# VH-VL binders against Jasmonate-induced protein homolog, part 16

Target 1, 185 residues: Jasmonate-induced protein homolog, of Atriplex canescens (Fourwing saltbush) (Calligonum canescens) (p42764)
Amino acid sequence: MASTQAMGMTEQQKKSVDEMVEKATNMGVNVQAQNSAVVSMINQTNVSMTFNENHNWSGSVVGTGYPKSIPTKQSRQFIHQGDAKDGSQGAVVYYGSNANGEPCGWLLAWCAPTNVTPTKPNRVYVDCGAQSKFDTISWDTIKAKLDVGPATTNFTDVDTETTIAAGVTSTGSFASVGAAFGLST

## First folded at step 6 (VH-VL)

Design s07 (from i01 with heavy chain R59Q S102E S103T, light chain N32Y; framework fv_iluzanebart)
Fold by ESMFold2-Fast, scan of step 6:
Structure s07 (fold): chain C 185 residues (1-185), chain A 121 residues (1-121), chain B 107 residues (1-107)
Amino acid sequence: as target 1 above (185 residues)
Amino acid sequence: EVQLVQSGAEVKKPGESLKISCKGSGYSFTNYWIGWVRQMPGKGLEWMGIIYPGDSDTQYSPSFQGQVTISADKSISTAYLQWSSLKASDTAMYFCARHGYETGWYYFDYWGQGTLVTVSS
Amino acid sequence: EIVMTQSPATLSVSPGERATLSCRASQSVSSYLAWFQQKPGQAPRLLIYGASTRATGIPARFSGSGSGTEFTLTISSLQPEDFAVYYCQQYNNWPLTFGQGTKVDIK
């Protein structure tokens, strides 16, 4: 239901992010997700993606945890329970490969504050590229970029021909995060 | 009232294919995950996998990856568990179950009555 | 995978006595533990979720406690209908895992 107004995002990415946000919203209302970020990710690459790592700035993943794999052309969901003061702020990194079979990674970071205001908005940050880019992650750098990030964003790594797009919206008592991990080819 | 109704008992020979069903009613079928749990005779419970019927999104236990296929037909509110080639070691009671209502947690709140599958020569 | 270990394997108690069942996780599962009752010939029934929250319709004599790696199910005054096998299940990590069960026999 919610459309994204992100500049540089393709129409396919806008549709995919909106569909993932809707899937996250449906999951959240059905499990009564309170003070949480409900995250839905779709793998639009040609191979399965594997969970590599996560980082928590505030809150923690709940339920069965982060999906260990995201099969090609399928989506997976998780819930990240926010803490009372700062809400849900975290990141995930998945590994896979591009169209040429080269190892690549996709990073999604989100911030869903306990109380969303104009000065404390919902935010996302994304990055993708060669897997080696994620061998050593500066979480402080990611946090700095996330803290000034928009509610909807995308990135394309020209060298690996990989793309990532994401959006976040509040839906009453929780935030819905949608992300599309893909290829530019 | 939430109900999950499973198909009847099956007696099969090794090498045969089989597809058993689990029909949900009394709730929005496309909005809840359905899991499959095996119980071998005299043994405990083993989680096999789970499906979200709205988009047929599946997750398998590593022990069952590649051994079975989980699917769903949302037009008739039915989930399926399928074997391409049964083994005697597949003899067990198979339960379907729906995820619970607590935030983010995939515990099973409602269970089907079970389908007994017997595989023998 | 997280291994769930239940003890004792079998517990024999008289009606009216307190039964205490233990469940240990090989790694922390926070409070994300459920208890199920299975009677002969029946599907499992949810008793407790979130380590300590009773499911709808479950009698007050059933209580759960614990967090992290150590969990307990207590039946404060065992009734004849409580003879069953009891399973704990963690749902904090993939794959979902069950304990091997504790069989409660009434003397």
Scores: ipSAE 0.006, ipTM 0.469, lowest interface PAE 14.7, mean pLDDT 86

Design s08 (from i01 with heavy chain R59E H99L Y107P, light chain L96Y; framework fv_iluzanebart)
Fold by ESMFold2-Fast, scan of step 6:
Structure s08 (fold): chain C 185 residues (1-185), chain A 121 residues (1-121), chain B 107 residues (1-107)
Amino acid sequence: as target 1 above (185 residues)
Amino acid sequence: EVQLVQSGAEVKKPGESLKISCKGSGYSFTNYWIGWVRQMPGKGLEWMGIIYPGDSDTEYSPSFQGQVTISADKSISTAYLQWSSLKASDTAMYFCARLGYSSGWYPFDYWGQGTLVTVSS
Amino acid sequence: EIVMTQSPATLSVSPGERATLSCRASQSVSSNLAWFQQKPGQAPRLLIYGASTRATGIPARFSGSGSGTEFTLTISSLQPEDFAVYYCQQYNNWPYTFGQGTKVDIK
């Protein structure tokens, strides 16, 4: 069931990232190598998803902020500007529903250091499942998991039949973070 | 000072269950991953899995998924490695190790002394 | 899984000589590579992390180099206490994986 989109960003998502960077630049936002993350999320579920919460370990969202909703089968983007010391490190949680109409959540966390080195690489961490899983989040726990995470990952929650895939890479101008929020059915 | 102290050597028969322990002290136990490493007699080291004691989240190496259970009790700062039914091929030295917040920034140099498990008929 | 291959399997060296140990990864692990020393009956001891950074308390005769897929551990003037098995380990991706070890024996 895993689609091509779950293994990386689609061409449409890459185009949307380029458009977001241009829009942000026109609003006076500086998007620089390793100091900003441009995050693209695609909703592969059957219903619209809504923003629930975020967390910042380093840096903050800029421009138009976190998308309030991600319509079904569409992508949305945001820019997270890193601080000079530690770069862009943050997380977002979106709520939606699975194939049976049960409330579910998807969590994406990323780490894009200001100075990406072999010992301080780009990382992602993902989680998904029942919405109740995200009613009380330990951000220290998520950070500890993110800190040992790979540059690309995926997870499937068998009980809710939800899936999430994500990756992060440096483009030379910014860190590109892609995520697919989906169903395993 | 940071220490990981493991339970003593075990001698078991095939088919028996076993649970060995790794107790952390000198640091915040719930803030660090604990990993388990197997070393078969005369062989090298292999990672079995890791647990984050704060919420008992586990990650297993593919070759150990379903073969063992890793758990932790944060109230007594102890991590566990458990077998439901031992095989002679489980004879090995088992080490626990503390992983830092980031392996690239925090070296994983705190290891337990090891628990020797011998499974024979 | 990233496969780590060490060579040689056994290295015979006289005290005072230089020992050079190799480690190769099946895909790039950047510099997220550590070297461990293990003596009989003991837990592994971290020597080097980040491919080239010595851990606290490790003598200067131990040095690491390399990046990507090819790595080297060098022990310049081998001391009697250095006869042990040495393992490389990548920590770029979970599951973390060790090489099979190089045994440094007295000649």
Scores: ipSAE 0.006, ipTM 0.490, lowest interface PAE 13.4, mean pLDDT 85

Design s09 (from i01 with heavy chain R59Y G100E, light chain N93E; framework fv_iluzanebart)
Fold by ESMFold2-Fast, scan of step 6:
Structure s09 (fold): chain C 185 residues (1-185), chain A 121 residues (1-121), chain B 107 residues (1-107)
Amino acid sequence: as target 1 above (185 residues)
Amino acid sequence: EVQLVQSGAEVKKPGESLKISCKGSGYSFTNYWIGWVRQMPGKGLEWMGIIYPGDSDTYYSPSFQGQVTISADKSISTAYLQWSSLKASDTAMYFCARHEYSSGWYYFDYWGQGTLVTVSS
Amino acid sequence: EIVMTQSPATLSVSPGERATLSCRASQSVSSNLAWFQQKPGQAPRLLIYGASTRATGIPARFSGSGSGTEFTLTISSLQPEDFAVYYCQQYNEWPLTFGQGTKVDIK
């Protein structure tokens, strides 16, 4: 474990996240589910990324499910239908490679409550690094970090030169989650 | 109603540049991807690429990467397909189509009427 | 890329008859399969998406079925306006790919 959380988003990371949140918001016009999260992800790496794993704390993915792959420089989306009490709370892990061809992973977790309040806000948690980092995930640890997380966040793993940024916002009808999976090189 | 209106037929010579258009109306233009599809005379449909007009994000089919440029002007709800140097093999009907989102996947729901491009000496 | 293969290339049927068109994907596309109708000189028209969901305004005589790699479009009682070329299209992964088309013509 030789990674450091980034102190703040770069302007490019903010723009990428804002664009993905906007794409999620736009596609959600067709969903209109109060307790749903619409998630948009962009692959800013040099190779295709492959779906590895998900976890649900509240709710489940609907429709065609999680995108099995995200081609290089492209975005993919999914809808996660939350339960009526706690909303949409889940996580996804995608695998790919860094600039040196080393196997890497990117993890996105989100919490989008049915009723967003100051005590139950929208939250995201992100992590990335060597693929081996995700061989055994403690979902309880991820949940503990997510539960105190901000609505926008980023992380850069210095050892693998990978980065990830994400954000979540409410539209009144559903939550929009945007994430950018990338390289720091 | 949703409508995509394309520019008129073009007759060009090899080596000439060309830019054809697709104007959307009856919906929020910036909220939908616009795709371009080629149909060569007597042949089937080939997907060329797409653009998201809200941010001009573009993705091309590998067969068309570097062959054409897709762009959009959201202020006039118009998408474009352009060639820097036409070839006789570019002779085809070109369609624009709106991509509708369904559970993480995009399919074509509304189509323009097509623009016939003829490239001959 | 995913290769879409349609069969038959041409289907000759009389008005009022049932037409069944096949579409096969070289690898699984889940239910992310659409069907389009194209008449001479016209743009393609969406008939079915999600393998089985009829698009707005499409008559009930058109139905789609299948998942994975095998898909079928059925026209239960063919009307004169249904003579056209039909294309299947996968939208499960990039690049998007179409079948070569099945021409439905009058017997």
Scores: ipSAE 0.006, ipTM 0.468, lowest interface PAE 14.9, mean pLDDT 87

Design s11 (from i01 with heavy chain R59S Y101F Y106D, light chain N32Y; framework fv_iluzanebart)
Fold by ESMFold2-Fast, scan of step 6:
Structure s11 (fold): chain C 185 residues (1-185), chain A 121 residues (1-121), chain B 107 residues (1-107)
Amino acid sequence: as target 1 above (185 residues)
Amino acid sequence: EVQLVQSGAEVKKPGESLKISCKGSGYSFTNYWIGWVRQMPGKGLEWMGIIYPGDSDTSYSPSFQGQVTISADKSISTAYLQWSSLKASDTAMYFCARHGFSSGWDYFDYWGQGTLVTVSS
Amino acid sequence: EIVMTQSPATLSVSPGERATLSCRASQSVSSYLAWFQQKPGQAPRLLIYGASTRATGIPARFSGSGSGTEFTLTISSLQPEDFAVYYCQQYNNWPLTFGQGTKVDIK
């Protein structure tokens, strides 16, 4: 399937990611999160999105778990408690639809080490497109891409006209992850 | 030891097609991104794009989108940079470089020796 | 796209003297910055990554510092072999971007 990663985020994507990072930061401070990734996701599509799958390389989700749905134009949050040695490293996949009503998926992966350094930084990896793209996920492949990923990234799938953008930053002893799941139309 | 070996210098005419190569050895080729960097005579480094050979996932600099095609053949550990129709302005040294992976960072750690492409009438 | 600006464009230093090169990012890149050396006719060579960590085999006279938007490469006692162009590169955001380079001339 032909797909491309758009180079550089739009101003709207940057604003959305920044707002989600801020929301994650505020939640983390309020609950005194430690050694965790606090994740805030906004659904900028025209329909509700539904949780499909997660993967843990280190750590696990806490509290009420992953939001089961993210209503259209709303944000939802979760906290992923890190492993003492390797921190929080995980991924989530949400399903929804594009502007044409075709089934699509959005994947967010993050790496928030227990001790963030220049050689062991916070990282994100994103992907989106047709739902069939996520029928069989190679988690080893996603991990390999995540391990060389930047702290801020975006991707646009031209075929489905879907977009995703994400960023991660450290706040005290936790990482704040912001993501925007959207359409390119 | 990690090595990236590029194909030899090319002299072409405007309108001709060209495909240059970058062969990796001494590491797991499918587990590292390969980038292409242009350096015009007497000028600085310009990032062109990258490919992940494991699944041929590509990203291009906006300036090079539609101007070149980046591809890879993982069975022979080789990445490619291709032009359908060369222009005189494509005259430059072209480098391939590997992104760091096992170290948990995303900078170019090993470079090919470069391929000089000269396009003249 | 994050714009990387290097200064000065050209730096002339006598052998044995300290050379200081600057690199500025248009927005924060945290510590995700690398420095490269390119000698005439050669491929770039990695000097520093993570803003301050020397790559294997790089002499101790090379050091990097800074974070956020302001970065510095220092050569404590310039040797004749250090005649080169130096580039900074950020790897915090996609796409990866380079500065335009600082040419170090030996007086």
Scores: ipSAE 0.000, ipTM 0.458, lowest interface PAE 17.4, mean pLDDT 86

Design s13 (from i01 with heavy chain R59E Y101L Y106H Y107A Y110I; framework fv_iluzanebart)
Fold by ESMFold2-Fast, scan of step 6:
Structure s13 (fold): chain C 185 residues (1-185), chain A 121 residues (1-121), chain B 107 residues (1-107)
Amino acid sequence: as target 1 above (185 residues)
Amino acid sequence: EVQLVQSGAEVKKPGESLKISCKGSGYSFTNYWIGWVRQMPGKGLEWMGIIYPGDSDTEYSPSFQGQVTISADKSISTAYLQWSSLKASDTAMYFCARHGLSSGWHAFDIWGQGTLVTVSS
Amino acid sequence: EIVMTQSPATLSVSPGERATLSCRASQSVSSNLAWFQQKPGQAPRLLIYGASTRATGIPARFSGSGSGTEFTLTISSLQPEDFAVYYCQQYNNWPLTFGQGTKVDIK
């Protein structure tokens, strides 16, 4: 099994990803086809974060599904199995609070094609801010931004003092996606 | 024909405000990012920032954060670059460029002709 | 930010000869690297994206190679219209960054 190398991922997150891949493989999930994304999220905020919603453009979550909660200063992982043609393309939104106790959201979107080529690269898109920003999401707009996005990115919302960083890289067996949900204060 | 057309040359004094434009045509303006690039006389290219016209989402280079404002009006397919108070060091050619190809690539594929801004007392 | 370094600063080549331009990134940018050509008084023109994919309408004499941190742009059988400044640009990370340029001059 290849080691994880998503940009910005901690050593503990890399170990947790490797453990999740092993567990999923034992459950019959085929992560070796390179059409899977293994996503690791670290909560760098001061409170627990809660899963709010997801969206799939191609593929779907497998195994134990999306983590319901990410405790403060801890990481959680999930596996998203891509389809044979377009690979793994999806998004998740988690809710939490900023330093002032105001409700906030963090959005991570990724694209991990079945065959990564110069014309079909790994991509991420991130956003964060007030929770109300995510009350009604235009998934078509998110996809358009994701389709021209880089392999690593970060964003800071000045009004809420929230930040998010993410990256995606191919490991040879699957795509490794890492994200940090945080505060700028 | 896909093209970006920029506003004409400007001659300004330090302390004055300025807003220059970049108008897109021949494509869906709201589906591509528009970037701004500075080129000082005799120097190379510097990326300043980008905007997604569909929702006015912006990202700036750290060197230009707080120095300029990038905006867009999707109803007229036009992006803008604005200074509240110009400095002599703002003298440069400013290019706008479209990010992304019809294939979904993240590249500056279509460029405006440039707007020359001269700031002198 | 990722620093892009181009070499040489100036390359003198005769028409019909091969020109090879180098671009180095301070950290890996995968294949998310573009090359641009700029002539005096003109906007930059996209030549190559994805490190090696030629943009539409670009002559076959232009080719790109490399991945990670080391990239090259090759112009085979250089034509008079190819004397220009060439820039590499990474789009793997925000902020987007350009190299300082290589000027291709006639020998």
Scores: ipSAE 0.007, ipTM 0.550, lowest interface PAE 11.8, mean pLDDT 86

Design s16 (framework fv_iluzanebart)
Fold by ESMFold2-Fast, scan of step 6:
Structure s16 (fold): chain C 185 residues (1-185), chain A 123 residues (1-123), chain B 107 residues (1-107)
Amino acid sequence: as target 1 above (185 residues)
Amino acid sequence: EVQLVQSGAEVKKPGESLKISCKGSGYSFTNYWIGWVRQMPGKGLEWMGIIYPGDSDTEYSPSFQGQVTISADKSISTAYLQWSSLKASDTAMYFCARHGYSSGWYGEYFDYWGQGTLVTVSS
Amino acid sequence: EIVMTQSPATLSVSPGERATLSCRASQSVSSNLAWFQQKPGQAPRLLIYGASTRATGIPARFSGSGSGTEFTLTISSLQPEDFAVYYCQQYNNWPLTFGQGTKVDIK
């Protein structure tokens, strides 16, 4: 059993993240992924979300690339192939709207090292809020926060009433990343 | 097709310097790590180190740290292995090999190998 | 560093027979294990990666199995060109390490 109480996730967020991790695991097994982060994201907002931006610290997306859109209440997946030394380390930003129709963004970052150890574990970092928050992203700041991040995390922006939760776990030779993009209302 | 072509055999005396080469073709040279492997006469394979030609980042095996220098010139798709002062114990076959992916997936295994460069160090 | 141990050191087999080669890691390497073939005077050739996936152009008589610490390379119906030295290599941890090799020679 994981220490779920320490994370502050709702029971619904825990279930959604677990379901996304399971989808990522199934996809990774089916494509025989190696040294990769297999990522599954669910859009729990009331409108479609659209891909805005990505950043690579190590590795790159493969196959059909990042999903251009994630329809409301649906999930989409991608595979990020790690490099041999540092593994898969990247981030994505999706845009959408909150309950009031205001433009908002959701950011997911992950770190899946080639050699997972207690001092170099799998990590996630998340952020969300007004779309303007993501007009100028300091990728150095995101990386600094990711580098000390936990394996499961969540964040809620009170002003926009947006929320995001994510988790990562190793599955054989790849990492499974699950994320839920949502509203706190 | 992917090819790694190494420089020809060398005969040297102890104390001399040497630089051998490995030229890649048929792929994007800057997107793959290149490793060097030593094989002493009649012995097995020993990993020496690797380089990422895109930024010249290197990683050495602890046994070879300080013994050799690995470098690359991406403008001519060539990696190098260099000794400042050779010893008789450096007599061996030296292979370069690419760390790449097969069937679209990256791995840390060596997927393509050069033909080898025989280095003989004797008085 | 992870130590890779291969057995036997030498395996004598007749053409047409089955050969089974073992590779053991001192710590778990998951499925991040490759097998290479080296013929006299030649560079090594990749046979198997990911413990069980055949590399492009490798005949179906070569198969790999195992995970964690114990791995096997099997050559069914050995052909004359299969007499060579075989090496396993782990790529789960740095530094990369090879086994000492198994020589498959003719009986």
Scores: ipSAE 0.006, ipTM 0.456, lowest interface PAE 15.0, mean pLDDT 87

Design s19 (from i13 with heavy chain R59E S106W; framework fv_iluzanebart)
Fold by ESMFold2-Fast, scan of step 6:
Structure s19 (fold): chain C 185 residues (1-185), chain A 126 residues (1-126), chain B 107 residues (1-107)
Amino acid sequence: as target 1 above (185 residues)
Amino acid sequence: EVQLVQSGAEVKKPGESLKISCKGSGYSFTGYWIGWVRQMPGKGLEWMGIIYPGDSDTEYSPSFQGQVTISADKSISTAYLQWSSLKASDTAMYFCARSSYYYDTWGTSEDAFDIWGQGTLVTVSS
Amino acid sequence: EIVMTQSPATLSVSPGERATLSCRASQSVSSNLAWFQQKPGQAPRLLIYYASTRATGIPARFSGSGSGTEFTLTISSLQPEDFAVYYCQQYNNWPITFGQGTKVDIK
C-alpha cells in the first residue's frame, strides 16, 4: 500500500505506539474493545507544541488524557477508547509556531467505527494555519468534513507555510492513527 | 543554548525554611516538565517530583509527598523547590532537570531527562 | 517500585580498554532505560536513552544494549575523560527509579 505507507508512522512512532499499548494493557485498558483508536502525533516543527482543545463525537480519551506538549522533533501518543455503538470519533488541536515565529495551530480529526465496512470506513480530516483560525471552531462543520473524509490525507496552508499529514488504518484489534504536524519550509 | 541554572549553595539549621530555584533559558519553558532529583552525599539519584509550568500541575514521588513543595513562575521561567522546616536528613545535592514526561501518562522512548541544572548543595546542620 | 541494580559497584580499567557496565531491573522496563554519566562536582549528563539510542553529541564509543530486565552500557575504548560514575534510570513505571551507580576508575 504505497500511498498509506508514504503517510505512515516513523519507525520511532511505531515503537512508541507498541510500548503504549503494552503499558495500557498492563494497567487494565482493553484497547481492542469497541475498536479504540491509538493515536500518534509527531511534531516536525522547530518549537514545542502545546495541547489546546479536544472534541469527542463518540468515545473518550483514556488514562491521564491528551499529551500536554509535543517537543520539537518528538512524538506523543494517546488512546481514545471507542463507544460500543459508534466507535472512536474525536479531534485534537495543538498550538505552536511557524518558521517566522507566528502563532499557528494544527487540527486532527479521526473516525474509527466499531465495525469498519466499505460504507463505514476509517476516516481522517486535517487542517492547519494561523492560530486565529482555531479561536472559534464549528465542530458541526468539522464533523461534516470528517464524515466524507478519506483514510489518508494531507494539507498545506500556503499563507503560514504549515503542513499536516494523517492516516488511519485498522490493525485487526484497534485503529492506528498517525499524524505529522509540520512546516512546508 | 538550552540551559537550567540553579540558585547557589545553602547552609541552614534544622527547623528553618528554604526555597531554591531553577531558571530555564533557550527554550519554551512551558513546553516541558521540570523534575527535581535528590542526591544524598555518597549516594545515588532519587526522583522527588515534577511540575508542568504551563498550568502548575505537580506530581510527587510517594517518598516526598508532603515533605516538599514544588512550584513554578512561568513569567520568569523559574521552578522552585521549597521546605517549610528543614531536617538534617535533607542534607543533599538537589538537581532540576527538563523532561517531556508526565509520569502517570503513556510515557514513551523520548521521556529521559535531557537537560540538567548544575545542582544546589543544601547542608542542614546544628 | 522498580528496583534498579547496577554491577559492578566499581570497575577498574586502563585507558584504551573496553568497559562493560550492567543494569538489572526487578521487573520489565521494556526499552525505557537511560544511562547517565556523572563526574565529581557535576550534574548527570544523558548518554543513552531508549536502551540503545545515543543522545546528541555523545561519542560513538558509548553504546547501550538490552531490553526488559537486563541492560548493558559499553565503552569501547576508554578515554581519560570517561572516568566517572554511571547511573541507569528506568522511566517505564511510576515512580522513576535510578540504579545505585557504577564507578569507573583508572587501573
Scores: ipSAE 0.013, ipTM 0.559, lowest interface PAE 7.0, mean pLDDT 86

Design s20 (from i01 with heavy chain R59E, light chain S31T N32Y N93D W94Y; framework fv_iluzanebart)
Fold by ESMFold2-Fast, scan of step 6:
Structure s20 (fold): chain C 185 residues (1-185), chain A 121 residues (1-121), chain B 107 residues (1-107)
Amino acid sequence: as target 1 above (185 residues)
Amino acid sequence: EVQLVQSGAEVKKPGESLKISCKGSGYSFTNYWIGWVRQMPGKGLEWMGIIYPGDSDTEYSPSFQGQVTISADKSISTAYLQWSSLKASDTAMYFCARHGYSSGWYYFDYWGQGTLVTVSS
Amino acid sequence: EIVMTQSPATLSVSPGERATLSCRASQSVSTYLAWFQQKPGQAPRLLIYGASTRATGIPARFSGSGSGTEFTLTISSLQPEDFAVYYCQQYNDYPLTFGQGTKVDIK
């Protein structure tokens, strides 16, 4: 598993990411998502999270699109169809609140190449913190960090006491992405 | 053409502070990581740390964590390596190098010419 | 940390001969391995990345191979300008680590 290979993640984060990767895998098999990233996200915060924005470097979301909301302690999934050359590469930003009721954001970016090789592996990049951090996003900056990112990662913002963990793995014809949006308190 | 130009040689005494620079040109400076590598006289290469100039995100080698500070000023396309208090053991050639983001991981594709730092009493 | 070990420490070859340099990682680095050339008084120069991909402008006589823990840099028909120190570097895990170097000298 992706989360089993993660450095710096807590055991709880590894378990949450593993569970989300499995949900994505099950969805992908069922819907025959070839050359796609199937993404499963869990909201481990105390309030509902709301979709704010996305960015596509290659590919696009399909079906019903990005979940508009992720209720507290629940998971939601989407499929991002990759293009033939570069596969699925995208990002999503969800807004919510921390334990103090302050507005916060969580960012998940993934790269799932059409042909996964050691020099073109599956990658994730995550970030979280105050909502204002995401008012003006440099997508070039996110892409540069994603392009050298690991298959599993986590980040904790001390100031807002928010945390995020994610992982990605291939299942043959598609990639499974799991992410946990949470609080560090 | 991509170029990294480093500041000139420095001769310092133990306990003094120092800040050396690495200026990038010929590419989008904020879209590539900059790393610092130490080479002690007659020895091999040691990775010290990296910075992403777009948001000043840093990662240090455990051996250099707390010994140096890496920073960048994206308005002038310059990265910095700084010591608060130099030691004789800091005598070395210091290189900056750019990481190509298309590699999958960080490999150093372009290098500065190096800055020789000599610390002696 | 991942320890990179290069062998031999020095390699003596005649011009026109084939030189083979070895690099070993203490644990798997997949193909996240680069090779650098350094001449006295100069900065290192990237030769190979991804274990086997030649960097732009690098002559075809340089080739890399290997994966996991065992890697090789080969210089076919060694030229006078190829006498230098060669370093391998893994970029699979932090901290990034270099081998100690192999010095290629004239026989």
Scores: ipSAE 0.006, ipTM 0.478, lowest interface PAE 14.9, mean pLDDT 87

